VHH binders against o67189. Designs and how they scored, part 1

No score or structure here was measured in a lab: all are predicted.

Target 1, 350 residues: o67189
Amino acid sequence: METTIFQFQKTFFTKPPKERVFVLHGEEQYLIRTFLSKLKEKYGENYTVLWGDEISEEEFYTALSETSIFGGSKEKAVVIYNFGDFLKKLGRKKKEKERLIKVLRNVKSNYVFIVYDAKLQKQELSSEPLKSVASFGGIVVANRLSKERIKQLVLKKFKEKGINVENDALEYLLQLTGYNLMELKLEVEKLIDYASEKKILTLDEVKRVAFSVSENVNVFEFVDLLLLKDYEKALKVLDSLISFGIHPLQIMKILSSYALKLYTLKRLEEKGEDLNKAMESVGIKNNFLKMKFKSYLKANSKEDLKNLILSLQRIDAFSKLYFQDTVQLLRDFLTSRLEREVVKNTSHGG
Below, numbering starts at 1 at the first letter of every chain, in headers, positions and changes, except where a header shows other numbers; antibody chains are not in Kabat numbers.
F, E and O are the ipSAE of ESMFold2-Fast, ESMFold2 and OpenDDE, as the mean of both directions, binder to target and target to binder. V2 is 0.75 times the mean of E and O plus 0.25 times the DockQ between their complexes.
[cut] stands for letters that were removed.

## First folded at step 9 (VHH)

Design v2
Fold by OpenDDE, fold request of step 13:
Structure v2 (fold): chain B 350 residues (1-350), chain A 122 residues (1-122)
Amino acid sequence: as target 1 above (350 residues)
Amino acid sequence: QVQLQESGGGLVQPGGSLRLSCAASGFTFSSYDMSWVRQAPGEGREWVSYISDSGGYTYYADSVKGRFTIARDNVKNTLYLLMDSLKSDDTAVYYCAREDFDWDFTATFDHWGQGTQVTVSS
């Protein structure tokens, strides 16, 4: 059975399903997370999380075992992350997969939620063990919401708080967040907090507050400085951001997005496309952002942007694969660029 | 302004069929999930059927499962409810409702039509 997360959420908390094993996947991870949060609240101590990349086979089966020696076992919710990694660990042995399927099928008292951090492909869903799970359990999909729906969601939230957001401000916010619900939630909350004394949010206010830790420390300021090749100031701002608890990955995400867009724009420009149209095609519709992006394009060559993207990819890879300090990697990156710039300036002055 | 207008209700004999329509305006119809809800005299509102924005997913209350079919035309901005094998218990005012949710993922209906009366009587 395949169902949407909306319907599933409604039903699960009102009329519990007979099925016990569910796969949660989709593009809108926010919805899944929100559901899981509610689930955790409901089950409390009976909410168990398994990490597929960390858990042994024995531990896994033990966790799914409903054989409580102690007769009064409360219904549990078992949430499994990184299930794909667990499957890899089990290997390609057919027998092992069969065992897994059997164990999952035998879940009768507890609920098991297999959570994916992305939308599964049809091929994945058609493969064992998910194919079998679909037969005796359920597949729950969190599909991407339309931009319009997201916009309305944001507006509703502001309205509930008695805040009026200017249209341009709203559009800016939506564009900056790329209509990502998780990011939007955070930023909207921040803006609501900011507006506690104000009933109107202007574009300028949103620009100032969005992705900011303080009035003086903003992720976008960092990005701006970096893209305008003020590496010295960028380093300072980076340190400030980190000190205020901004996660480096958030910084990286924004920077990567900007870099990619800029690179695309540069390519389009080379092809003779109108820059304004090109910017809109990559989701830059706000005039302020257009202005900024024009500045960035002026400051960076295609090669510069390419190098930036590559560097960011490397940083991401090193962070994820080698667990290196992302902040240090960013610092190193900035330092290296700063050094290059100094050398260039000294060679032309002399 | 969001508007929903139901039509197609009437008096039908048991075992008969009706087709309800809901005309939507004032919003991007194709971006919203829609539901039919009914209210019998003296009773609370009862959810009848759900359809996703794209029409890819449909759900029915147990009471109408196998008898009712929900559909939508996103080009015409119209929601439909095909009702077959009508029973006396199906007598109610039928409402078209737009599905909504908040950040906490609480499902709500944020807009309703005026409703259309369906009466099943021998």
Scores: ipSAE 0.456, ipTM 0.755, lowest interface PAE 1.1, mean pLDDT 87
Fold by OpenDDE, fold request of step 13:
Structure v2 (fold): chain B 350 residues (1-350), chain A 122 residues (1-122)
Amino acid sequence: as target 1 above (350 residues)
Amino acid sequence: QVQLQESGGGLVQPGGSLRLSCAASGFTFSSYDMSWVRQAPGEGREWVSYISDSGGYTYYADSVKGRFTIARDNVKNTLYLLMDSLKSDDTAVYYCAREDFDWDFTATFDHWGQGTQVTVSS
């Protein structure tokens, strides 16, 4: 069986499937997470999580067997993460794979959900043990929603709350979030809270409130300052953002995205492409954003953007690999840039 | 205004085939998942088949699996249900339904056609 996460969710909670083993994968991981959250709510104490990178082969089989033997016990939901790592542990021995497949096939009383954090390739799905699972179980895919569908979803939500959102405001919000459902949900909720007393949500209000921790502290303000090379102010805003509890990874994500887009645009410009078309090709459609990006392009050379990207990559690497403080790294980066700017200004003034 | 209009229903003998069509208008058809739902006399509505917005994924009720094929043409804004090997138990009004989901991503049907009658009888 192959189905989408929406259909699966619908049927699972209303008419439970006969199949017991399911693979959950897809580009839209948020939908999978949402489903799992609902699953956890439904099963409560009978919701079990296995980590494929942490669990031994024996423990794994025991866990799956115990779930099958106790026919009299409440139905359990077993969620398996990092299944690929588990498979690696099993090695390339055909016998081991067969054993695994047998165990999975014999799951009768419980539901098993194998969760992947990415969309599986056709080759992966056609390989054992997933090929076999597809035959006696189900493959569930969480696909990306269309932009239009997401737009309508957001619009509907605002309407339900009695909020009228200006078209430009809505488009701006969608672009800022990149149609990321998780981020969008968060920001929409914030905006709803903000507009609780207002019937109309304007572009200016969205600009002020989106990705902000307060009316005066906005991530995009930080990004704007950084890209326009006002490093001193950027540093101040960064400190404020951190103080108000904004997660540094969110900042990094936005910066990286903008930097990459700008770099792409710069390259396209060099090739003689129309800037407006180029901006649209990288997902910049809002007129305000276009204006901003034009200003960023003017303020940054190709080399500047390249250096920025490299710096951000380094920060990301140091954060992830060496567990260094992302905020401190970002501060260091800004400080370094500021120092360079001061030196340049002094050298030109002398 | 969202409109769904089913067609293609009729009387058919057991073992026969029918093709249902659903013409969609008033919305971006290619952006929505679609389903066929049927209602037999005296029975509740039964989900029959699902197709994703792109048409890349399909799902069938056990009762129709292997016999029915759901398809869509996003250029023509049309949903199809190919029904083969029809049985008496397939007798029902068949509805085209637009799938939606709420803010919490719970799937629902938000629009229905008027339905088309399928009667399987010797």
Scores: ipSAE 0.354, ipTM 0.683, lowest interface PAE 1.2, mean pLDDT 87
Fold by OpenDDE, fold request of step 13:
Structure v2 (fold): chain B 350 residues (1-350), chain A 122 residues (1-122)
Amino acid sequence: as target 1 above (350 residues)
Amino acid sequence: QVQLQESGGGLVQPGGSLRLSCAASGFTFSSYDMSWVRQAPGEGREWVSYISDSGGYTYYADSVKGRFTIARDNVKNTLYLLMDSLKSDDTAVYYCAREDFDWDFTATFDHWGQGTQVTVSS
């Protein structure tokens, strides 16, 4: 049975469903993400994330296996992303799909959430394995909210904070964000922060504040901030990236690449090699990028870069081996770095 | 101002039927999910039925499943509850409520009607 995300959320946290496997899909990804956030909070360490594009078949089945060698295992919430990619890996073999279905059907203790980044088509839902999942589990849909509903949601948020937004300002914000809840959330938060001492937000103010950070939140911005050791901003950007549906592994890949290149450059520099030539040797040919890398090199010691690489490797390992939330690991990493920086600054001021 | 006004309640014998209506005004009715909630004497509020904004999804409490039907007319800005096979236990004040949620996805009822009394008594 197809259920709305609203009803599902209400029921799940108050009266847990008997079904154990759920497909989450829909146009309003914000709602799904928010639900998952709550889920994560509820389950804590027992919240696990699987990435269908990264996990092997064997690992996947192992992760779904409830056979704890150690008796008394707590109920777990298993969230699966990129399930479609996993299915592609399984190929067109009917037997493999059947196996998958069987495994999913046999989930009795844990909850499994298969998350799609978009609304699934009827054809997709009617095809295996989702068809079967619908029979023994549940399909949860987050339908698009009306513009009016979204508008009211935004207004309510401002009101809760004691902020009055001019109608034109609100409309501008809504239009600018295209009524995307994820974007709106970010912008609203920014505006709330801006208005901390103001009771009224004008159109001009919204224009000035909205999207002031970057028109295009991209992974490179995150990497830039991280490498320049602005961890606070990096955390914010990370959240934005995740909200926009950027896969954390993509972030990791780019960051790792940059870190490795930087480390190489540091080594070459120590050997007395020309930095420009060295940069070109590692594939940095663009002048802008060269400039950025120079700044990164100034901001990071060889040891810093080494530590960064090790940290990234650790995150990758924990993500892949223990199925930990890569995003959380990144957050933890950044938080840790931020704390260290604060301590350093306090020790030198004293 | 958001207004919800219930009507259609009354005295009915067991096994009888009633149709409740809730007239909505002051907001875009078609954009909101709606619910019926009832409160029996001396008891807390009990959720009865839910209907999505478009009417595409409906849910019922187990206690009323198969007997009650929730519907809506978005053109008329009216919510309905068809109650069949009424039982004494269905005696309550019935409220229509607008469903809402916050950014944290906490579901709430943000507006209620005044309620309509339904009494099932032989």
Scores: ipSAE 0.552, ipTM 0.790, lowest interface PAE 0.9, mean pLDDT 87
Fold by ESMFold2, fold request of step 13:
Structure v2 (fold): chain B 350 residues (1-350), chain A 122 residues (1-122)
Amino acid sequence: as target 1 above (350 residues)
Amino acid sequence: QVQLQESGGGLVQPGGSLRLSCAASGFTFSSYDMSWVRQAPGEGREWVSYISDSGGYTYYADSVKGRFTIARDNVKNTLYLLMDSLKSDDTAVYYCAREDFDWDFTATFDHWGQGTQVTVSS
């Protein structure tokens, strides 16, 4: 048998199949986790976990054959993690694989779930022991959900709670989380709590609430503020990032990458290239990122970007050659930029 | 607005064949798993067959295995059920149903067609 996790879940919990051994795999691991949580709820004390890297051959085969004499014949759910590691213990001999297949084929009292932490390729599924399991048991795939399905899931949840979400707010949330189901569930539930009285969620509100999950620690927020020349806020965010434990080299890597892309885009604009096509050529294809990069291009001249790149190169060199504190070098850079902006505003603004 | 409209039902003799169609509109058909569900007179609804969004996975109730074939055309946004070797027990209203799931990822049927009558004369 081969099917999807949703169809399997529906059948298994209402009219279980005659097969007793199942392989669970797929790109959407959160769906497998959710299924196993429901399985644990159903089986309670009869839910058993085996770790293939820890358990002996004797213990493994005993667990698969076990029927409780003293508790009556109660059906159990046996969940096996790290099955690949168990296969390594068996060695490379065909005889040992044949024994394993025979044991799996003869499981009668329990259900056995072999859980993989990735999607298996067709060649893997066509090799033993999985080829045989596909014959006498089942292969269950948890494929990645489409972006449309994830969007509808989130919309349905907000509607269930009577909360009106602006379309731009919803799209921002989905893009920010990268359609990650675990993060989306947590953020949506937080947004529901936030909007419990107002029943309305705007783009600005989602930006504030979702943005605060990591106590406003975000390398991309720092880069955004720096590139938009809000040096005072950039300094505050830098301090938060360091306090949270973000490595300064990560900050330097992202900032340098953005600066180089922006400089390249300035050159392409000078050559008459279409900006949207130019952005795609440097790997900026997401509409949210395109919007942000357009803002950065408005705020920075080609000379500004050249000077930024040179400054970042000097910070990197001083960190490596003189073993100076990269964080302090970044602070000094930002403070110098802030001082220059203050002088300009005081001299011109009156 | 999600719409599902079945067609192709009718009267057929035992051993005969029918092809049911379900036209889908108002949603991205290719993103959803689909099922056929039937309801005999005076009985509850019985799930018949399932097909994944791409068509790569199909599954059948034991009562119809080997006789029924589910298919989909994601260009035409149409779900099909080819019914062969029909029996009197197959007499029912056949519904096209869209598969979905709730916030806890429990499978549901969230939209149904109006149904098409299949009658197998004994």
Scores: ipSAE 0.536, ipTM 0.812, lowest interface PAE 1.4, mean pLDDT 84

Design v2
Fold by ESMFold2, fold request of step 13:
Structure v2 (fold): chain B 350 residues (1-350), chain A 122 residues (1-122)
Amino acid sequence: as target 1 above (350 residues)
Amino acid sequence: QVQLQESGGGLVQPGGSLRLSCAASGFTFSSYDMSWVRQAPGEGREWVSYISDSGGYTYYADSVKGRFTIARDNVKNTLYLLMDSLKSDDTAVYYCAREDFDWDFTATFDHWGQGTQVTVSS
């Protein structure tokens, strides 16, 4: 089976297909998150999350094992994050992949949802075990929605609340959020609350109310790129944030908070503490945020994070003690890191 | 303003073929997923087939899989259902429906055509 997330959602929650194992992937990750939220609501305590980067082969297969043959078992939804990391732990042994495929094919009592944080390429979908999952289970894609569909969704929501939004206010909101569904949902709900008595939204009002949330979401994009070491794109996003009027000390605060949390997680990981529990101890409870932090931990060594923290402390100190331009100090930091990458690539010869 | 107009229904012998069409107007057809839904006499509606906005993804109810083909022409703003190997229990009014979703991204149908009758009898 191969279908889109909306079609799958429609059939699964009304008249589920016979298949039991599904791969969820796509460019529009918020739609996957929304589907999983509905799944969690349906299954309640029978909703189980597995982290492929953290569980052993035995734990993974035990979690997928059949329920009791004596009856009385309620079907469960098993959601698997970081399945690619689990596959790497199996290695390239043909027998281990065959065992995995057999276990997945024989899921009869429960549903299994394998969640990817990106759109999978044709080559990936044609490789085992996903090729087999496409045969006995399903592949579900969450593509980007068209700008027209997103605009109509937003207009419909304002209409439901009796709020008359001016055309230029709506267009500003859509462009400000970049048609990002999570950001739009948050901003529209704030604007509805703001306009609950007046029942009209002007451009000036949207600019006043929506500005602060867009600042935070865009800063997280910059932090994401920096922590994944995409310094060239991070530089471009930094320039956009500054042109939007985001204060550089706000950027520094969020980046420093993330770097300190990541360093703490590295220490707890060395002590053998369960990573998901460690993340909760530093305030990371959302599963999609946990996926992001796991990717940051993969991309950065403890020494990388220590050096990042020290660099941020120096930038902050120079900004305050010597009145140097924080933005330029951030640019210099990123440029230095980018130059280090060039040296690394050219020195790898021989 | 959204208008969906089905055509191409009629009387067919078992094993025969039909092509249903749905002309769309009043909206950007190429931005919307579409479905065919049918209603047999005395029954509720039964979803038949789905096609994504680009046409890149199609999906079928088990009752019609392998016999029906959904297609779209985004230049002509027309949705099609190619029906082969028709059986008597395919007798129904066939509707085209525009796919939508609510604020929580729950899939819905927000607009329907008036339907076209398909009758399969010997």
Scores: ipSAE 0.539, ipTM 0.816, lowest interface PAE 1.5, mean pLDDT 85
Fold by ESMFold2, look of step 9:
Structure v2 (fold): chain B 350 residues (1-350), chain A 122 residues (1-122)
Amino acid sequence: as target 1 above (350 residues)
Amino acid sequence: QVQLQESGGGLVQPGGSLRLSCAASGFTFSSYDMSWVRQAPGEGREWVSYISDSGGYTYYADSVKGRFTIARDNVKNTLYLLMDSLKSDDTAVYYCAREDFDWDFTATFDHWGQGTQVTVSS
């Protein structure tokens, strides 16, 4: 079966399908996040998360085989992140891939959700084991929502609260957030609180109130790109942040916090600590954020993170002691890293 | 103003075929997922079929799977339901419904047509 996340939610939560294994993918990751939040609420203690990059084949199959002591309300929802990494562990083990498909086909009492953090291409969906999952289970896509649908969602929410938003104010909000669903929800809720008494929102008011929240979201995008070593895009986002008036100290604060958390997580992994527990110990409890931090850990060695922390400390010190422009120091850092990538690629022919 | 107008219903013998149409106006049709929903005499509403905004994804209730086909023409702003191998159980008023979602992204139906009668009898 193949359908959209909206139709799947409607069916799954009212009259669950006979299929038991589903692949979730798509460009609109926030929709997958909201579905999984509802799933967690429904299943409570019977909601289980597996990280394909962390577990052995034995642990994976054991987790899929678990059943509740009662039927019905004791069924489990098993959510699998980083499934591609688990598949890499199977490698040349053709019999292990065949075993995986057999186990997935025979899931009877639980639901299994294989979650991807991007939209899968035709080739990926046509490859085993996903080809087989499409046959006996389902493929669920969360495609990008149209700008009109997002606009109507926002208008509906303001009207629900009795707030009259001027058209140019609404258009500004949509453009400012880039139609990003998570940012829009945060901004709209803040604007509702702001306009709670007068019930009117003008363009000038949205410009004043909304700009500061967009500032925070854009900084997380920059940090994400830097930690995934996309220095070219990170430079472009940095320039955009500065043109919007975002203070460099906010950027340094968030980036330093992430780098220190990642370094701490590397040390805890070396000591044999469970990564999930380690993430919670540094304040990372949201499953989407856990996915992002796992990708950061994969992209950065302990030495990479140590060097990043030292570089950030030097940038901070030079800004304070020598009155150097923090933004320029960040640009110089990123440009230096990008230049090293160019030299490496031309030298290796890669 | 959103308007949905169904047509193409009628009387047909068991095993026969019908094609329902739903003309849409007052909104950007190609931006919305659409569904067919039916209501048999004395019964509640039963969802029948779904199609995504682009037409790339379709889904069917088990009761009609393999017999009904949903389609859309985003140039003509028209939704279709091709019904084959009709049974007496398919007798109902068939409604065209526009899909939307609420603030928590739960799917909803926000606009309905007036319906078209389909009667399957010998």
Scores: ipSAE 0.580, ipTM 0.831, lowest interface PAE 1.4, mean pLDDT 85

